# VHH binders against Serine/threonine-protein phosphatase CPPED1 (CPPED1), part 5

Target 1, 314 residues: Serine/threonine-protein phosphatase CPPED1 (CPPED1), of Homo sapiens (Human) (q9brf8)
Amino acid sequence: MSAAEAGGVFHRARGRTLAAFPAEKESEWKGPFYFILGADPQFGLIKAWSTGDCDNGGDEWEQEIRLTEQAVQAINKLNPKPKFFVLCGDLIHAMPGKPWRTEQTEDLKRVLRAVDRAIPLVLVSGNHDIGNTPTAETVEEFCRTWGDDYFSFWVGGVLFLVLNSQFYENPSKCPSLKQAQDQWLDEQLSIARQRHCQHAIVFQHIPLFLESIDEDDDYYFNLSKSTRKKLADKFIHAGVKVVFSGHYHRNAGGTYQNLDMVVSSAIGCQLGRDPHGLRVVVVTAEKIVHRYYSLDELSEKGIEDDLMDLIKKK

## First folded at step 19 (VHH; from q3 with A61K)

Design b1
Fold by ESMFold2, last read:
Structure b1 (fold): chain B 314 residues (1-314), chain A 119 residues (1-119)
Amino acid sequence: as target 1 above (314 residues)
Amino acid sequence: QVQLQESGGGLVQPGGSLRLSCAASGFEFDDHWMSWVRQAPGEGREWVSSISQKGEYKYYKDSVKGRFTIARDNVKNTLYLLMDSLKSDDTAVYYCARLYYRGWTFDSWGQGTQVTVSS
């Protein structure tokens, strides 16, 4: 599903927007509503991790297929339906130029085609999807396969921004692409301030921080201290309420001033004690409420009554 | 400090069996995947098998599938490798290893236990 006219789950973001949510129909508050956030299905990582060789491993991904199918089935059972399902990066494990990348990509596409056609997908780029050091060529490949790497869209008066966070980690082989995103982001944040949107929300793969804005840099799991402070202050000034991320394969997060950083654990490989899971995110006129569910919990019990009451409130 | 101590190696005939143990201390054992890695004389280290935090995922190198079984006891903080139908090319020093996410590979090792399959 390369084209918006197909009307399926795979509406590729094009032209820095998402056709599944036309702006003229979505600019006014029409909540409450909710969406589902998943991260890091990362087909191939569990096997690669098991061998201790994540650079060369990853020739099996049956477990990630099973887990992502479980996620899709859990989402398809939800009533009322979520407004969209966002995958917050690291769609597959094999980086550009590595073996098995084509096969992992085709298997993930096949699994995602089973998502209810009434539930649009929102796809965020991760470091495995575009490389740790992206180039114009690796970004172009991602865009042909999945859609734009950064874009915005409106749902019920809420502005959503999808960022390519690898440009903040290592833009050394694509500085002009980073500059283009920076200019675009400044424009989007100005729109958020100017139009007094109900809420503004950011999706990016790499978290600003894991617990605290002033924490030490933690390998590549958070953005550098100077970078994350500049971005966080820019987001806060524009009225962004929350940033959702993956990448860490653990639940984490914290608050800096009025900005929440929410790091969601993986559908795929877990690096700590969190279960494989999804995050339910409820948007009301006043606030954004979210909760992480294991795939088993969500599939067997659905959304808990307190969140469902917020979703169904008049 | 992370401490891993292997035991249970020895000399066996082809077709024989051995059971390796690894006592772990100094870290939250049930928070980590654990692995067995082996090294034949003059060769590099070779991954053999891994087990997830609660044992729900078990992986084996193809050459040992069906012959080796990995297990763990999270109460006793012990990793095991049951080796059946041993072959001469299983001869190696066997290491217990911890997988660690910073670096995405093994960060801690025991001193190893010798397995020798001959005659």
Scores: ipSAE 0.614, ipTM 0.859, lowest interface PAE 1.7, mean pLDDT 91
Fold by ESMFold2, fold request of step 22:
Structure b1 (fold): chain B 314 residues (1-314), chain A 119 residues (1-119)
Amino acid sequence: as target 1 above (314 residues)
Amino acid sequence: QVQLQESGGGLVQPGGSLRLSCAASGFEFDDHWMSWVRQAPGEGREWVSSISQKGEYKYYKDSVKGRFTIARDNVKNTLYLLMDSLKSDDTAVYYCARLYYRGWTFDSWGQGTQVTVSS
């Protein structure tokens, strides 16, 4: 699964798919397998947060570089290798048009180039990557830099859907782009129903909810009640088992009927007590099992025996 | 509900030292970044230093770097600022402040403690 890109750039999602996982090779169950989920490296946030002025782009991000390098090194040591590493949004802190955006982007690309070539990257757009109110122009910039903002791919008979969740938060400057994603999503969910996939899994930056489908709206940390319920009901009808998100900079989540919402804490800035960390996600024929690890735990001790036993059963 | 009480200010000669304290109550202290912010006479408030929940990260305004040290004691729920090599420019009321993620800025302040560096 080599990519012929000038300058050694990552496999970028294009054409609403990810070439690292050709569908013809991945359409049948080939588990168990696992992947690593990280969120919110958000180069620049720690400094901006420390001064109480997050609206101006942070002018230092050495700590996020160190933390993300630590994450990459921990991932590279894992054996067997994970199938992919997904970064679940807010790749950098500076929003479109803000200072330091180019420099933060270049530094994150440099750090991510150190990921083992056998481990594909899956990149999810966050509100800082495309803006709180995206436009056609900000979405196009993201796509040039990182690849498609929404797409799907198969791994071992499992359908993965990557969504641009900002279209559900504020599509006011790009309603046609939201409509295109909605139509595409309905088709992907129809495919999931018809194929009876082993599992279907969603990645999106903004969580549907933090604890409960019925909770109050919480600033911009969850989708509105009506929006999240419509999406959750569509996902459940199609057999989606779990949604993974970041954005909250804390571990959170809950269950709505058969759907799990898993909110993973940050590689970068911590807004609560969680350590900087990554989530190990194991996919078996029957279930999806996940656990959050601090970067130190994962580097020093690797994956705990009970999860490793699930990974090695095949 | 959030209460922050500063102490330890006073009059000091240039080159002198002071230790400020801030007693915190009414919230989970170790769940939040904490900051010192100062206000010189006739000026707006100016960020000085911040410390993460467990003290892993400490940040300083450039003009105080190397002279001031921020610290916290999560058993006593107390924030500290050790100030060395004080200059007349450091004369201000010093406030203890909490950073809060809803709003992404300071949401709570103490009453302040006066630091005066003589000429």
Scores: ipSAE 0.654, ipTM 0.878, lowest interface PAE 1.5, mean pLDDT 91
Fold by ESMFold2, look of step 20:
Structure b1 (fold): chain B 314 residues (1-314), chain A 119 residues (1-119)
Amino acid sequence: as target 1 above (314 residues)
Amino acid sequence: QVQLQESGGGLVQPGGSLRLSCAASGFEFDDHWMSWVRQAPGEGREWVSSISQKGEYKYYKDSVKGRFTIARDNVKNTLYLLMDSLKSDDTAVYYCARLYYRGWTFDSWGQGTQVTVSS
């Protein structure tokens, strides 16, 4: 075990679970509560993008450091505290084997150590963290650095599933790892059906879709039509209410039957008009309500009264 | 149909200044990073500078830092490059380009404007 595991802010997922939320204490409804979702700090992307050459690693990431520090400070000021902070993939820009990856990783770790110790971190793997075509070796590196690539945990009677969505995009160099996740996921979804969870929620880096289940494939920003339909049907059958994703660097989303797909814009590089920001997600007994905030809004004004009323309600 | 049209090039002496403009139409200008890219005779295209959607981030190739300033006017849908302290090495055709995330590089170009720095 490392010093970061012993005394740091990271509660690295191990054994397909997250020790910060022991199931025996979290299996009964204890809401309302809320959590903060960020995505794509992606240290290095802004510089790489600015040159038009994202395939070669960005050699500067000071902007992403400041933005992520701003995000952490905004989160630390929130009262009541969020139950956790989830970072929904693409933690750094440099893919496995690319220059600057170690330095970007160490800088992000340093920034995340400043998160209030009372707020557990939930880390989701993105394509830049494990590669577009992951291998056993790239997955192992991620797991050593950040914790398990897929796992589940309970908060107040709500089941949260964290998926390695790159296995749905390109498992060609790690088919046995994909198979292991598939088997594990079917078991978790069976548990969700059997237990009558208050809600079930999925975090994965790659969105199922950006606007509609029937949309065309959009480069690599959504999962293929057959794959997303199969996953969405499994989620709906198990009672999953919402999937949260990043990856698109723009806000997007839609609804398929009773499943919401929520795509959240980036802490780091923006590919559209959205500001750098975080998403506040409020969980009540009846529904899941969420809103995207710019880092400035959240820092200066906090959470708007209507959401705060839901958080503080019986 | 993306349309980019550069203007403002010309002949200047070393140490002189020029201001390039690029009129943009056919897309949501303020939704995209924009760039200047140049091409000297017999050379490949070389990235010069980029500016974010609202102008909050500006990046420059090292050889032009401190001499060139990129700017944009999102009301007029116009991209600018103010070029000071020009050197003979700056002689090139200067292109306005749009960065596009499907492909993660430049997807649209203007016709270019010639900048010539000569005694």
Scores: ipSAE 0.716, ipTM 0.897, lowest interface PAE 1.2, mean pLDDT 92
Fold by OpenDDE, last read:
Structure b1 (fold): chain B 314 residues (1-314), chain A 119 residues (1-119)
Amino acid sequence: as target 1 above (314 residues)
Amino acid sequence: QVQLQESGGGLVQPGGSLRLSCAASGFEFDDHWMSWVRQAPGEGREWVSSISQKGEYKYYKDSVKGRFTIARDNVKNTLYLLMDSLKSDDTAVYYCARLYYRGWTFDSWGQGTQVTVSS
């Protein structure tokens, strides 16, 4: 653990990788494993949403603290331990420059410090983290606070790619940063192909699509048709099997040419009928299986036997 | 089409009570947060209370906390507002409103029901 991490700063990703997973040790398949995926703890949204004024809200986030603490506790109880815990963006509600951002950030850090140290954190950036229109400054702030906004890491022969999806939504104020990620991504995808990784998995905040690659553009909740198609094709070509995201605060997803788009509902504010929850993702040599759990279910019962059996088949 | 119909308003003395109802139709009621908003004469609309899909979360404007209770019956597709200890300042047209994630605000209202608190 870096001194910065010990100090409560989550500099998890640096140099476009995770030190917790040395590539030289993680490039080969070692057997089945699983990880936990959360999305949109978004401290401050529930109250803000309730008032119908999300833009100016965010002064209360006790519920999100409770929910995220419950999530952390549930995760810490799991045996065997998940390989990592990924949060797919919108960590807090206050966008850059908005009130309560510092306080929300500190509280989330505090909550996340309770995660077992053997469970690395993977933090994805969302639009509330870096702004709807990110700038070099907002991205830098994120990187300073949470770590690199895009990076890759290996776990047991599986390549994980974390992307800043806001660069695909609106890069107008930071085109150079987008370009840099584009180039980096191309390189990573090339590596995926060349090394014949067991699996390649993508984490990003904004979904490619919610239900279908051919769905209409949603003003907010999916990437544009042109963008999502280009990305999907790149992913497919490189052998990426699954893209995970948040942002929608509902469970959703679909498939496109053997690419699974999995949209996970939120730890925090629910916009639909889904419970607050986490997704368990089991990775075997042959397949990736995932299931959404309510926080209550996961806390009370843990992971179901059928999924656990997949993990035990080393 | 989304339909919201408020009822239960009326004239009441200070300290009195009213129960507002909102009949909802044309959408999945239990899939949405619901709210009450009100508009006093000469004033803009203001948020009063909200309730989450299953009633797990309830929020209130500070001025109505402890006096108003929001509730819902998802079987009947009905939203309620129990108003106790009414004050003159509570005089307004009360609207049932749906919170809709597309736009991140209220997207639908009823015609409203008049609440008048007067001696």
Scores: ipSAE 0.934, ipTM 0.973, lowest interface PAE 0.5, mean pLDDT 95

## First folded at step 20 (VHH)

Design c1 (from b1 with S108H)
Fold by OpenDDE, fold request of step 22:
Structure c1 (fold): chain B 314 residues (1-314), chain A 119 residues (1-119)
Amino acid sequence: as target 1 above (314 residues)
Amino acid sequence: QVQLQESGGGLVQPGGSLRLSCAASGFEFDDHWMSWVRQAPGEGREWVSSISQKGEYKYYKDSVKGRFTIARDNVKNTLYLLMDSLKSDDTAVYYCARLYYRGWTFDHWGQGTQVTVSS
């Protein structure tokens, strides 16, 4: 099935890859580039949160529409264009089977259709997208709607891995799907090592950790100690330098050995002091630099000169 | 330790006004959404209004829209509820409540302040 199928709204990952980035053209380093990372537009959460009932709330999401539209407009104005726009999960608030899911989904699709056609979308699944306890059915629904839940793609010699992190949180109702991803991931990481990719970067929804790999389990906002350690070690062994996530609705992060965990705050509902925003990620041959921008800052001023200089230096 | 202390309640006639205050301490006040909830006699506790960290977002129960105004002063760590055009149905104990992200709901409230609307 073509990535442009299902209404042609946007390119979706299919066959565990993203057609917008042909591997044969993107497997070698071509120079510095950047991409935009958003997380948790989560249409419906702000109102639901305000009432103290997130489980049953979500009947209003106008604010999230405005915020996401602002994000899209800001992105479209950027010059040069980002290589892609990644959304790190929790696209909408309504979990599978919950009220307003269809309406929220359609509105998000509508908003995302305004993204410049030259800027591919990379969509990561979160717990609100496939459920706290995903099933084969909920995963299939996600894949039908948004594209593959895990996949890889190359951009200028950098390997990007999109993972379904809900399989690490609670795979109890779909252990076979988790196993399949595990095997796939091992293969991808092997490729990363064998091809000596310039960089390998992981996108997932749930953070490995918020501040430290040794932090206490938060039971929601981070993966368990055992799970995150196993994954981190696997990533490090393969040469992965950075993992990006959402889910926390706050900026956070830390370092474990040579692996950076970057938790990006939300486009939508803010749980702390962070502004609504997007993260700009600049990739050079030597390093990965990232910075969180408020939507206002990005809209009004664009990317700051010091980051732009890195991009222009070919 | 988290502390919330409500004040400003009282007896008023229908159509009257009250201003409730909530003094917050023991946590980063400006890092949290704050809410007012109320409990009428014989009824369960119900949400009334919420305000985001900087006051960017304000939400109200439908029955109080246009009559109640939520506000906050982060310098003073104080939450307010301006109540105009009070009705008998507004009679309740009003509580200041903190929205806490761990648990995704209210985790602390004060002792409450009594609001009685009666002719």
Scores: ipSAE 0.934, ipTM 0.972, lowest interface PAE 0.5, mean pLDDT 95
Fold by OpenDDE, look of step 20:
Structure c1 (fold): chain B 314 residues (1-314), chain A 119 residues (1-119)
Amino acid sequence: as target 1 above (314 residues)
Amino acid sequence: QVQLQESGGGLVQPGGSLRLSCAASGFEFDDHWMSWVRQAPGEGREWVSSISQKGEYKYYKDSVKGRFTIARDNVKNTLYLLMDSLKSDDTAVYYCARLYYRGWTFDHWGQGTQVTVSS
């Protein structure tokens, strides 16, 4: 990694890890910390959505720029600094091969460059990033642009797993890539068990479920029953406590046994009543606490005292 | 059951004004984007305007920008379209439509109200 790459906001995941967090320094518990989670800036969706034609729309994205800028500004003001800022997919609206993809990508990069250099970016891939039916080509493009589509990293004794959830939705055009991730995931989960990590947390774009493991298949907003059950069981067996996702543009979630599914609403387009916002996730030795903030709240008031107190407790 | 009922259409001269209303029931009105869509004789349905849940975002077809104003009253569960400087090309049946995330398009429509602009 060139010194220039190491100093950039885009510490792109490479080699299935994130260089910003050396494992040798981050494998042991060091105390409580917090990170910021966003989802679905999805430049272009608001306009596309408004027209009722998301496939052919999305030629304007000024609102998403403003919203994402506000998010970045809010994050940069936080003290102490979050350990990282994760975006849980659908970075832009234009899918591979669609108009405005290049411009949207460049604009998002520009906005994200304003994130404090001390706050690494963790980028998750969504269906708009690699396609509803990803191919080797679309995945490669994503990796070239943003970094590895799945990887792990350690922070203070907590293992974080970033997954490409599109491989669980429709791997028909890249079954070998899915298989590779499956094998990799099994290895990572084995490590989690063997090393007795303080916590294990998963980031992916498509939620396992929105409300319940037994809910009906949505065929878009959740993974199929068979798939989500297999994954959930695998996660639980490995000691994973929380799965974070986006994709739904609404806050949602539920629990299955000891696994929490947390769906965060969007920085960008809202499909329901939720405000544009970010989730603050506080990690202590004993628990993981999270709260959704509107951009306005976070910008104006910062993180609430009860959460901050958890971080300050050694 | 989701219901949308348009009213306020009529015959008006070029340059005239109309105010359309859409009464919504059977769903959480303030949880949804709402839209106006119109269909002229012999033409397909075309999007006219949309408004977000709280009215934060308003979008218009280019041909109606500056002339039409979309609004909503979430207390009254009513969608509005103020139409000024009407033109003959605005002649159409105007439909109130709900945007729904499942399918990413309009999933419910009213019966429509006829707007005729003629000298």
Scores: ipSAE 0.905, ipTM 0.960, lowest interface PAE 0.5, mean pLDDT 94
Fold by ESMFold2, fold request of step 22:
Structure c1 (fold): chain B 314 residues (1-314), chain A 119 residues (1-119)
Amino acid sequence: as target 1 above (314 residues)
Amino acid sequence: QVQLQESGGGLVQPGGSLRLSCAASGFEFDDHWMSWVRQAPGEGREWVSSISQKGEYKYYKDSVKGRFTIARDNVKNTLYLLMDSLKSDDTAVYYCARLYYRGWTFDHWGQGTQVTVSS
């Protein structure tokens, strides 16, 4: 049995849904509300990166423990409480079959158990969690540990979709699993269009794009141009307003037509100048407003008044 | 374009000290982790120490921990390695290197500076 099934804050997604938010209670607009987005705690990456050997390194993760504890403490101080805390992939550094994966996983579970029990966790799969070339076995391991790799749920009349974006990067060893997600996604997007959701929001680890839909492919940090355009067009047709991602370890993003791509920087290892941080995302009836905060800033000063005013309106 | 220039090497007796410097130009220095890598005669390159963009994280190879100190000055765009309690096994060419996420390893080195520890 997974640690999420054994209790605590882990409401492991099952059956392509999240029981922490029963659909019958969440189908009608009940905003404004907000949630916290973090990405890439990635226990082990800082040490692996420091040696220049990310394939074989990662035998120390005390810094990521401290940083993620700081994130949890900052979240627990927030009042009113956020509706949920989403971790947008790369939970730990060691890929399936690599050393230290069990220890990194157990330490992350321990740190996350300290999240206020009134704040459900939403867990998104990243390439390190399921492998760069996922298989049925690596996906199954993720699902046993953290819950479904793709699912949807409702909060206050808003549809949230969580995608396994690695199926769009490299499905070569699991093509049937990608096909199942594609079919499920088409069904969910049809529901979003027909039901007149207040908003529809996507979480996926790999960004569609970093700045512009027409940009060049950038290693594995964005989806290929044909893939990103196909997904973006499906999202836009269904009325999806925003996609949130991690993976880049830097803040980035842009707009394609009415779709915002928001790339959030890391709790863990920084590949650029951004501080370790979290993103506050406020959902009002009219719009989705978000801002990235350093862990220190959020812990010491909380959410800025202009965002707090939006949260408390009504 | 990217330029790294090491200095400060020399001949030192065992137990002695040296301070290496690396002048960096042609990139945003404070956006990158920086490292020292060394190469002993007839051997491959060996990672020695790394420091994060703002200096908040410092890592050392076990054999130099407690003896070497990495530092950076982001105003002067300079990386440093303070080496104390030097041993003959520390004899090598020391390179300043930049970590780069494409390839997840070092993408630029300087010409190196020779450190020789002998009696």
Scores: ipSAE 0.593, ipTM 0.852, lowest interface PAE 1.9, mean pLDDT 92
Fold by ESMFold2, look of step 20:
Structure c1 (fold): chain B 314 residues (1-314), chain A 119 residues (1-119)
Amino acid sequence: as target 1 above (314 residues)
Amino acid sequence: QVQLQESGGGLVQPGGSLRLSCAASGFEFDDHWMSWVRQAPGEGREWVSSISQKGEYKYYKDSVKGRFTIARDNVKNTLYLLMDSLKSDDTAVYYCARLYYRGWTFDHWGQGTQVTVSS
């Protein structure tokens, strides 16, 4: 490891790739394997939410620290180790330029430092990390702190795509950045189609939809109907099987043709009845199987036997 | 339809106590954080306290911390505010309110119950 890498919290994505998984070594099927998906630790949201003023009330985040530490400890106990831990956006609550953003960022870095060094981190940008209307400056800040906002990597013959979904929500202050992602995405989807990879999987913060491709626009928790249909059709044409998202702070999802939209609930603030939790995602040659676990359940009992059997099956 | 109905207000001397209740109906009560918000004459609404879906998180405005206790009964679909050591500055109409994720703030309010603290 270089001196800079030894001094950092994690190895971040750069050059539209993730060096933890060199493509030379990962482009052929080597499953089964699994990974852990979390979303929305969002340090600061619980207090802000409690006051009914999410812009001005987020001056405490000890509960999110405790919950995220619990998540890290649960992941570190897992045997065999997951291939990676993906955190699917809204890393902290304070948007660019808002109070407490620096402190929330440093506390999350400290907590994530405790993840077993053998488990790479995959970090997805959320609207709170780059702003609802991102700019070149807010994207650059994210990239300096956490790594590239969009990139791809291979694990065991599976292509993973990480997207900055805020470019699909509001690119008005960064149209050239959206254009760059659009071109890059078309190239990656062409690779996925032409190389006949075992599976292709997308991570993005904003779900395409919460229940159905033809549902009404929510104007916050889903992408607009025209946008989500265009993306979903591109994904299906390329053979993408599943999109994983956060953002909703509730479990949700559905199927459009052969594409699954999986919306995972939060490590942090719960907006509904779901417990604080993580999603275990098992990848076999034939299918992708996933299950949401509460932090308590995963910490105390680990992964259930049926999933563990799939993970260990050869 | 979401309905919230407060009760338990009244006139009390400084240092006294009151218990406010809020009966909730028309929604999944234990699916939501609930709050108390108050409004003094001529002023805007001010947040007082909130409680999570199962009561595991409770938050208070600094000026009432240690004197007020928020509670909920998810079997009876009722929110409570137990107010002790009342001061004249606590005089207000007290509303129960539902936090709702669309809009990220309160979406329904009760009619309110008057609390008056005077010697």
Scores: ipSAE 0.693, ipTM 0.892, lowest interface PAE 1.4, mean pLDDT 92

